VH-VL binders against Protein disulfide-isomerase A5 (PDIA5). Designs and how they scored, part 31

Target 1, 129 residues: Protein disulfide-isomerase A5 (PDIA5), of Homo sapiens (Human) (q14554r378to506)
Amino acid sequence: WMQNPEAPPPPEPTWEEQQTSVLHLVGDNFRETLKKKKHTLVMFYAPWCPHCKKVIPHFTATADAFKDDRKIACAAVDCVKDKNQDLCQQEAVKGYPTFHYYHYGKFAEKYDSDRTELGFTNYIRALRE
Below, E stands for the ipSAE of ESMFold2; O stands for the ipSAE of OpenDDE; V2 stands for 0.75 times the mean of E and O plus 0.25 times the DockQ between their complexes.

## First folded at step 16 (VH-VL; framework fv_cilgavimab)

Design n4 (from k3 with heavy chain T100H; at its last look DockQ between E and O 0.40; V2 from the best seeds 0.00; counts 0 for: pae O 6.8 > 2)
Fold by ESMFold2, look of step 16:
Structure n4 (fold): chain C 129 residues (1-129), chain A 121 residues (1-121), chain B 112 residues (1-112)
Amino acid sequence: as target 1 above (129 residues)
Amino acid sequence: EVQLVESGGGLVKPGGSLRLSCAASGFTFEDYWMSWVRQAPGKGLEWVGRIKSEDDGGTTDYAAPVKGRFTISRDDSKNTLYLQMNSLKTEDTAVYYCTHDDYFIYGFDYWGQGTLVTVSS
Amino acid sequence: DIVMTQSPDSLAVSLGERATINCKSSQSVLYSSNNKNYLAWYQQKPGQPPKLLMYWASYREKGVPDRFSGSGSGAEFTLTISSLQAEDVAIYYCQQYYSTPTFGGGTKVEIK
């Protein structure tokens, strides 16, 4: 039998590179994007943060659950990127992760409930309509 | 940034008609519900009626004192809200405010300057 | 319609002192699915349109000084001005938007 050494596995793609239903926003497009959505839940995060890493699968699943509703978005902002520093400061992000709810781009409240898919989806489904 | 500007107020005899307009800017007008609120001189605030966004059905609701006499409409292409007031009575004398009606979260978060309607012989 | 009752009708308060305004609704304005009270507070200064102060009973609108706070749930609500300033002379209205909107009768706040 001839040996086929396996190449090292490729690096895992970043959350942004994984092409999920999450809208990855930056300072340049944050406000215009949110103004078009009746409901947006935004996760402000740092890629190295262990608490953020734990929540990412839950937030991603939430985005997928609402992917066909054009009025709802789950968005993420990487506050470590230089181009997002002003945005995260303007939005008063003091730690990671931080979750904000916006209605047509206007800040309504900080989300402080369970950081699970069920917590996020229940919150969005309980919004008034 | 958000601006609401009412116009069309004036003096009218009882039984007459007036049409008020509200020019809106600084937000996506078609996404929002809009309300009219009035205030008789020296008195409190009274909701007159609303019109919903087309996405939420485009329907109207009215306060009992004006139902059947007042009609609210909107032209989303002109970013304009209207109030057609017919069969006016002296008790309709008030400043009429156009309001951004955020039923979902904020309530009436933006108001115009108001336009005075006086119904008098 | 939900009837909104404010008390007192007028209030005279010394500069820097606390002002307290009560608002009572004839029905609960608590929306059970999201646990939010659909009650707002407005300030109307002489010669000006009303301005939103508080939404969801206790949430402060942007740009409103933190001396303004709202409290209460269900059918009884309070607006508090912790340290009255001269620019706070106004009429204050509560308003429910749980159903067909209705306003309280207003509370005039004056410098004592």
Scores: ipSAE 0.716, ipTM 0.891, lowest interface PAE 1.4, mean pLDDT 93
Fold by OpenDDE, look of step 16:
Structure n4 (fold): chain C 129 residues (1-129), chain A 121 residues (1-121), chain B 112 residues (1-112)
Amino acid sequence: as target 1 above (129 residues)
Amino acid sequence: EVQLVESGGGLVKPGGSLRLSCAASGFTFEDYWMSWVRQAPGKGLEWVGRIKSEDDGGTTDYAAPVKGRFTISRDDSKNTLYLQMNSLKTEDTAVYYCTHDDYFIYGFDYWGQGTLVTVSS
Amino acid sequence: DIVMTQSPDSLAVSLGERATINCKSSQSVLYSSNNKNYLAWYQQKPGQPPKLLMYWASYREKGVPDRFSGSGSGAEFTLTISSLQAEDVAIYYCQQYYSTPTFGGGTKVEIK
């Protein structure tokens, strides 16, 4: 109905493309990366997941808050990517988003609490004590 | 890969001294607590002592049987754990293991092969 | 110190059969703050150092077969081998790390 439609706006950058303190991990570097951090909170997610979209800003903010602590990391795994499917299965990810806490690369527990910046921050802070 | 390699074991007379070393690799040594565990021949496991990370104060704890005689220390620059054993007794005869001590979650998740200390007249 | 008591001292089980090892602590090793039992199980084969099997009472260490399971809470714990294999011949130790670490006396598991 429009004779001269304007070009669609450029696509929004993906979470991975954004400059954040979140470590975007894949199957090839997942274990190696986690082993270098004392405490890592990993978000397993699907980009299309509405709940994931809602939590991403909070998780990102948390990662940025701890960016100067070399012992702490917030990481994310896109489980939709073909190369990450085995990883997500191995980590027993059954839904999105799923949050796992790792201690020097070893699974410690599933994070099943407030999925807000405050919730994540409080959790990580408690781990540091 | 995490690797712990004990050394320094041997034969010593009662009242003698010996220093064990544990060379660590494959992890950020300075971030971890480390423990010594010993096992007398044909017997069970006995915790000897622990040293915390520097971040957690670097303090040491010892089992009652070795307290006052044994000293645990670490050199993070060398990724090495030490066990100084003084006033050795025959009952100290054991294989001594250094262990990666994850007190927070896992217990002793990595062990060395051990080094034998024999205290005998 | 928390005293750990294992039973039995030795156990002979036929291949493919269930092996059950019990561990009792003199006090609870359940941490109320995180609701975790600070209890570990170790396997020691002849001529080898101990190997971590289980942590937090029921969590399997990486690489540990599914036939191994840990259960219990507070001061009573059990390690179960659902189907004993030849490679499972070993001495098993429970250990608490709730406070100053202490080990159980060990349970020798053999093939009947």
Scores: ipSAE 0.018, ipTM 0.668, lowest interface PAE 6.8, mean pLDDT 91
ESMFold2 (binder alone), look of step 16: mean pLDDT 94; pTM 0.958

Design n5 (from k3 with heavy chain E30D; at its last look DockQ between E and O 0.48; V2 from the best seeds 0.00; counts 0 for: pae O 2.01 > 2)
Fold by OpenDDE, look of step 16:
Structure n5 (fold): chain C 129 residues (1-129), chain A 121 residues (1-121), chain B 112 residues (1-112)
Amino acid sequence: as target 1 above (129 residues)
Amino acid sequence: EVQLVESGGGLVKPGGSLRLSCAASGFTFDDYWMSWVRQAPGKGLEWVGRIKSEDDGGTTDYAAPVKGRFTISRDDSKNTLYLQMNSLKTEDTAVYYCTTDDYFIYGFDYWGQGTLVTVSS
Amino acid sequence: DIVMTQSPDSLAVSLGERATINCKSSQSVLYSSNNKNYLAWYQQKPGQPPKLLMYWASYREKGVPDRFSGSGSGAEFTLTISSLQAEDVAIYYCQQYYSTPTFGGGTKVEIK
């Protein structure tokens, strides 16, 4: 009869709230941040996207692997945020997740290969050569 | 915003020397390869030479017509690119542009407004 | 050095019509490792420095209108302006950066 209502667990922290080596970018700092990095792999994503959720750990691990290289960055843009919609449109993001490689802030190519830690790592290593 | 500003151009006699400067701002200059490109009046574009970033060895390459006479250098602490021109010839008359040199992807993506060098007796 | 040859030297096209510029390299500028053509196109308007239009043969630089397109691979390339506008009057240069950079002779595009 007497219910012991247990408070619902606090919501899980968002990817942005997690302490990772991934640079979470928005429209205001996207270009400025990328210009400072020789090689940046950017993940355009939607938090609700199941495929995005699957790839996020791999992408995060990749970012951590290169955290000590100041010339390399892994960045993410939440395209669902209102402030990022224009950015995502400008960057020709048509689906999620989308991965773009930028060289000193300029679009170089779309990454359309293995969406695993190994895949990302191999790609970035190849860029360094 | 990226800015490249050339200076030092002017009139010089054949056999003379001139030093051009290129002041860079708005980007991490020390990470970039830089090139000089020239354009004779009413003519096309001609690559003059390049200097690599320090991380990539800081070495220089030159076009055959200027090799041995021109020297490219850089001062990363001042974000400045230089072109030392010695033994100038009339055929060196041109507008000289400094450019970022994205050897890997883009080519020459940023250009200055250029500075005119006139070699004449 | 790789020699770049452009054709034609000059081109007069009516407003709204297609302009086609060709560029040939004396050897292939296709890099086998990444399958990219190290070929760029530049636009130079009177009294201005060159402006990068296209890189890797077919990639538009940001801000370049869609009417500009690059095509080709290996040693033959084409820059196309699908509908010539008044502001497109300029000299266009191809450039290879596969090896020691070299430019084509340029193509002057004018309005007929």
Scores: ipSAE 0.302, ipTM 0.785, lowest interface PAE 2.0, mean pLDDT 93
Fold by ESMFold2, look of step 16:
Structure n5 (fold): chain C 129 residues (1-129), chain A 121 residues (1-121), chain B 112 residues (1-112)
Amino acid sequence: as target 1 above (129 residues)
Amino acid sequence: EVQLVESGGGLVKPGGSLRLSCAASGFTFDDYWMSWVRQAPGKGLEWVGRIKSEDDGGTTDYAAPVKGRFTISRDDSKNTLYLQMNSLKTEDTAVYYCTTDDYFIYGFDYWGQGTLVTVSS
Amino acid sequence: DIVMTQSPDSLAVSLGERATINCKSSQSVLYSSNNKNYLAWYQQKPGQPPKLLMYWASYREKGVPDRFSGSGSGAEFTLTISSLQAEDVAIYYCQQYYSTPTFGGGTKVEIK
């Protein structure tokens, strides 16, 4: 008895292709986008990185928690893309993931605390005001 | 490029009035708190007062020596900060700087070149 | 108001040597919510406006050389220039922005 092999399922959408509250940025729009936000937490990542894959659900949930606050953004930059290589070098990204906090587009500090939804949300909620 | 340009300084007699302006460019003026800081000749820096962004209430704060005599205002449509100085005293003689007031992170991160106010009889 | 006291009033340091400036506040400037000290340092050269040097006590503003560092917490702070250069001759001010802003009296740094 012989059956036809099933066609492979379509590939799952990438993080960037998913419709989430995360702003996926590139070198051409990074500064202009960040200037409009009082607070932006940026994740610099590589899609193949296991540490990045572990954090993506937490960072995505953080973006969703602040989706209704127009002054706050959670953004991501794929440093593997050719168009983002210069940006990631300029921002001194040394490994993945790297998290930076920006205030109106100006770099303030590297985020080095817990890489969980609670860690990210507590950080943002503790900002002055 | 962020620029802050003060104007309106000059010589005024005690008891007189003067209005300073600060023209801002290169950033979203509406989002920023703004301060005036002064420096008497050969002396240190002294904060004069601030005005908050409209989103943060648009209110003003003043240093004790100028409270009731000076008024800070802003016109966001013209990207301009103002300092109205009334009942001027000789101790108000100083270079007056316009500065961005980043209460949240940086402190006074951008400064103009200053305008000189001389109060003398 | 929080009173800021700088010491010394002036400091002469040999080229390439370490310069140390102290700043004391009459009240803590540590913001408990985020554990940041709301203290800034400014550099002012003759005939120029002040320039932001450090924020949050120890964070270096963009473009400021690595030889500048800030330390301290709560009510006592230090600005250090690890290897003094000719262009570092200036007056340095500390300033708190925890509450109504106030400045220290300034410290003039000169080449010995």
Scores: ipSAE 0.702, ipTM 0.888, lowest interface PAE 1.4, mean pLDDT 93
ESMFold2 (binder alone), look of step 16: mean pLDDT 94; pTM 0.957

Design n6 (from k3 with light chain N34K; at its last look DockQ between E and O 0.43; V2 from the best seeds 0.00; counts 0 for: pae E 4.9 > 2)
Fold by OpenDDE, look of step 16:
Structure n6 (fold): chain C 129 residues (1-129), chain A 121 residues (1-121), chain B 112 residues (1-112)
Amino acid sequence: as target 1 above (129 residues)
Amino acid sequence: EVQLVESGGGLVKPGGSLRLSCAASGFTFEDYWMSWVRQAPGKGLEWVGRIKSEDDGGTTDYAAPVKGRFTISRDDSKNTLYLQMNSLKTEDTAVYYCTTDDYFIYGFDYWGQGTLVTVSS
Amino acid sequence: DIVMTQSPDSLAVSLGERATINCKSSQSVLYSSKNKNYLAWYQQKPGQPPKLLMYWASYREKGVPDRFSGSGSGAEFTLTISSLQAEDVAIYYCQQYYSTPTFGGGTKVEIK
């Protein structure tokens, strides 16, 4: 009758809290950061989105693969945050996840291809050519 | 904030020389192609020339009217673009703008306020 | 060099009315492999440098109102202001960057 309530496990760290090569951007630094990168692939996401959760490891791995190239960046924007809602709207994000390619901060195209590490990597490599 | 500030304009006689400078800030200057565009008083825009980034060879291209007389260079350590103008002609009279040059996606996105060059006897 | 021709040279339009500017290139500026037209539009107000409005013929630059739109492909292009505002009074230039950059002659847009 006496239950020994086990303490709930500590919450899992958010993607932003994890030490990755992904640049987590907000409305205030989005343009400034992108302007400094020749090629940036941006993932617009919602933390609760199942599809986003599935892709995050692949995107993170891709970011790590290019971490030593100062001209390449993989960035993420949490569109659920209040401070990012205007940004996501301005960038015409209609669903999650959405991937946009930016060239020195200018929108180039939407990435609508394979959402795997290999897919992202191949895409970025092609941009470098 | 991206800023481009031209300087060096002024009055010069035909056959004279002038060197324009463009001080850049707010972006990774060394990575960008840069161009000069000029505009004669009351006239349209005319591309003058460009210089590529060092990573892309650092080569220059010029419009036919200025080829052989104008030289574009850059000092990435100073974030500065230059336009050396020799053998100036009256038809070179114009406001000269420095611009970022994105050959890949767009034309010229950031522009300075321009500096006036007047070639007159 | 690719020659850019704009028409008309000047345009007077009433406030709230549509303004249409045409641009023709002497050859196609369509990059077939990317299916992108290397064509830009600029706005220049008196005493100011040009401002990029549109790139790849139809992509609005950041901060450009949606009343501005670009259309066309190949060698024929159009900039449209759906509802002319007072602040839109300016000279507009088309520019190709498919090859050595060249500008159109400009179109002066005024309020009728």
Scores: ipSAE 0.788, ipTM 0.907, lowest interface PAE 0.7, mean pLDDT 95
Fold by ESMFold2, look of step 16:
Structure n6 (fold): chain C 129 residues (1-129), chain A 121 residues (1-121), chain B 112 residues (1-112)
Amino acid sequence: as target 1 above (129 residues)
Amino acid sequence: EVQLVESGGGLVKPGGSLRLSCAASGFTFEDYWMSWVRQAPGKGLEWVGRIKSEDDGGTTDYAAPVKGRFTISRDDSKNTLYLQMNSLKTEDTAVYYCTTDDYFIYGFDYWGQGTLVTVSS
Amino acid sequence: DIVMTQSPDSLAVSLGERATINCKSSQSVLYSSKNKNYLAWYQQKPGQPPKLLMYWASYREKGVPDRFSGSGSGAEFTLTISSLQAEDVAIYYCQQYYSTPTFGGGTKVEIK
């Protein structure tokens, strides 16, 4: 009974399974979803990547900060999923994480600045100015 | 695929009027600013005016030579941009292009094929 | 209004050689709070509408060949075609969108 209090904890939900403000996209809905948003910052990632794991909390907080602005999205694409393989190749994703800014679904630039909540939020606020 | 198709060009006498249309497809027209740019035969490009999206106030701006004579409007339900040209002068003779006006990033990123307006006696 | 001045008016370059087009604005088109130059380059071939080549002075539009590059900041800008191809024969325009949009007078690029 209570002789095994150290039973393994249940697996944590994946980033996608957590109900955050991040839009988790796949090849089937990527273009349609992005065309509806004036500004989208997309994180291309692999779930096992250590650099991705460190950024996920910052990117998630960024998405939450802009959740009430209907013209802005923070989105994520898991490039390890088979459904996303063609998408990540088409978007020239060469390493993880990769951050792209899209304007109404059209690629504008790669984001190469600080990968912190403050870095992301400052970038997005400058786009609105 | 983004497509912009101008129509309504033709021959008109000085002092006359003409209305150009630009039919848009392949993007969320209501969210875009739109511009008219003209090019006189054998000459360079000249911005005519713009209309902002409703989200950004829906206002218009015009180049000095056309201010007070030209009016830009849009019908977002028909994905159509308009240019009403009044009191036309021979110097208004040009090919008129409609463009998407992306003032944040790209400048004028999509262009139609243009429609010719000729103002002559 | 910001006056845009291009030089030269016409340029003849041998196939495979470098073509350089200059553009000067009468005042800065650098939006310092975004650290972006609101300067675009367009290519116009005979009988065709203009086509966007470069935005934010140095960013290449999708589908534009790597031989096209833009440089400069503030009030002086350059479009470079590193190895001229036959299909690059066109008129090239710079344009500022920092304020009321204005274009340079154009530079006609021809093959020697």
Scores: ipSAE 0.259, ipTM 0.771, lowest interface PAE 4.9, mean pLDDT 91
ESMFold2 (binder alone), look of step 16: mean pLDDT 94; pTM 0.952

Design n7 (from k3 with light chain N34Q; at its last look DockQ between E and O 0.28; V2 from the best seeds 0.00; counts 0 for: pae O 2.8 > 2)
Fold by OpenDDE, look of step 16:
Structure n7 (fold): chain C 129 residues (1-129), chain A 121 residues (1-121), chain B 112 residues (1-112)
Amino acid sequence: as target 1 above (129 residues)
Amino acid sequence: EVQLVESGGGLVKPGGSLRLSCAASGFTFEDYWMSWVRQAPGKGLEWVGRIKSEDDGGTTDYAAPVKGRFTISRDDSKNTLYLQMNSLKTEDTAVYYCTTDDYFIYGFDYWGQGTLVTVSS
Amino acid sequence: DIVMTQSPDSLAVSLGERATINCKSSQSVLYSSQNKNYLAWYQQKPGQPPKLLMYWASYREKGVPDRFSGSGSGAEFTLTISSLQAEDVAIYYCQQYYSTPTFGGGTKVEIK
């Protein structure tokens, strides 16, 4: 019907493709990376997950807020990727999103509080004390 | 990959001295508390001492049997932990392990292969 | 110092059977403010350094099989191997890090 269809807009960049302070980790570098950070909050997620999409901006903002602290990291693991499935299983990820706190790479606790920038920021600040 | 490699062990006479080294890699060494643990042949594990990170004061603690004779130090620029052992006794004979002690929160999660120190006349 | 006492000294268990190791501390190693027990379990095989199995009494270290479990609180702790495997033959140590670190005497686990 339409003779000159407009070309579809280019696809939106993935979270990994965006320039943020979030460390996107995979099975091969997960433990190595976490071991170098005193405090790491890890978001295990699926790109298609609506709840994940909602939280990603808040988590990203939190990561940016702490970008100048070398001992703090916010990391993300895409559990949908084939190479990360074993990792997500090993970390006992049962749903998305899941947030885990690691202290020098060792699992400390599951973060189960406010999934907002303020919530994440307050949590990380408390860890620094 | 975290790696701890002890060296410097050997045979020494009672009253002698020996310096052990532990080369660390695969983690931010300067941030970690480090400990020495020893194991006499056929015996159990015994904590020897600890050194905190510089950020946490860099202070040291020692087990009573080695206090005053052993000194733990670190060179963060070289990612190396040291154990200076003076006035060695026969009962100091053991395999000496360097370990990460994670701020005394999670136990000793990484261990080297150990180095044998034999004190004998 | 906190004295750690393990029992038994040695344990022979058939393959596939449950192995239970007990550890008692002379005082509580429970950090009440965190509700965490500063107790670790280690596995040491012949000619190898100890390997951390469990921290905070019941948290499994990475890579530790599910058949290993830690329980207890305060001054009484237990390491359980639900189904003993051949590779589980080792000496197991408990350790408290509530204060100056101290180890139990170890428990030798063998196959019956």
Scores: ipSAE 0.265, ipTM 0.780, lowest interface PAE 2.8, mean pLDDT 93
Fold by ESMFold2, look of step 16:
Structure n7 (fold): chain C 129 residues (1-129), chain A 121 residues (1-121), chain B 112 residues (1-112)
Amino acid sequence: as target 1 above (129 residues)
Amino acid sequence: EVQLVESGGGLVKPGGSLRLSCAASGFTFEDYWMSWVRQAPGKGLEWVGRIKSEDDGGTTDYAAPVKGRFTISRDDSKNTLYLQMNSLKTEDTAVYYCTTDDYFIYGFDYWGQGTLVTVSS
Amino acid sequence: DIVMTQSPDSLAVSLGERATINCKSSQSVLYSSQNKNYLAWYQQKPGQPPKLLMYWASYREKGVPDRFSGSGSGAEFTLTISSLQAEDVAIYYCQQYYSTPTFGGGTKVEIK
């Protein structure tokens, strides 16, 4: 029964730590960051939520698809963080994940279509120019 | 938070000129398209013209009755929209509103209080 | 230009009752790629500028009470006030922003 105590594997980096094209926002910088973007799709999430975990790769790929367009952002807000609690309440987030579309920081609508890379990219590409 | 304040209205004779100003605050003025909308006393709303943001080309569009007589400009360093009105006619008598022109989603989402222009012989 | 026609020109409604305002455009204002109607509704009280009520035909602007709703698609639209309040006495305008902006002629809502 006696074996070498194994050091646990290093934890995988969190989504925020992975340095993707997704803008990870907090309550203090949310509004000012969004005001600079003509189009922002925001994912409000909880890291433990299974539905959120399923969508994260699709949303990340969407952010990567638009990384060279300075007018467009894909952003994420971790609603479990203490400093984001007021923001998620102010934005009327009732469950996870929730996707909102903002235009220069002003809320326009909730995104309720397919939670796939194709769904997200089609939505963004259909926005009025 | 958002404020639009028009000024420069007054009484002018037909054929005269006026320049209206609109001071903007509480939003990133340089990113917004801006419009002028007028309302003759006791009448409905009439769009006058717009100027796009510089990022979207900075061009202007005008309603037919004012084209060639009115010029819209903006100074993003002063957060100010202008309407130069030349060759004024009595039918130009109206309250002139400055408004944000959100072509993309909202329509005319923020409005100033208006400034009265009276063109009378 | 797209011509916007409102009806009625005026209506009188008892407090607490339903008010219905119609707006018809000479062309469709549906932006089919987004499935959005580029139609807005404005409220104007005497001595005040217009105030945005609805955008994309049926979306309420922030702070607009739930008693206001918009419906319709393409070329025919309706603004409904489900239970008229004294503060709702105003002139209401529809406006398309699908192309060069144009307004309807207005509908004056009064207490009966």
Scores: ipSAE 0.682, ipTM 0.889, lowest interface PAE 1.6, mean pLDDT 93
ESMFold2 (binder alone), look of step 16: mean pLDDT 94; pTM 0.952

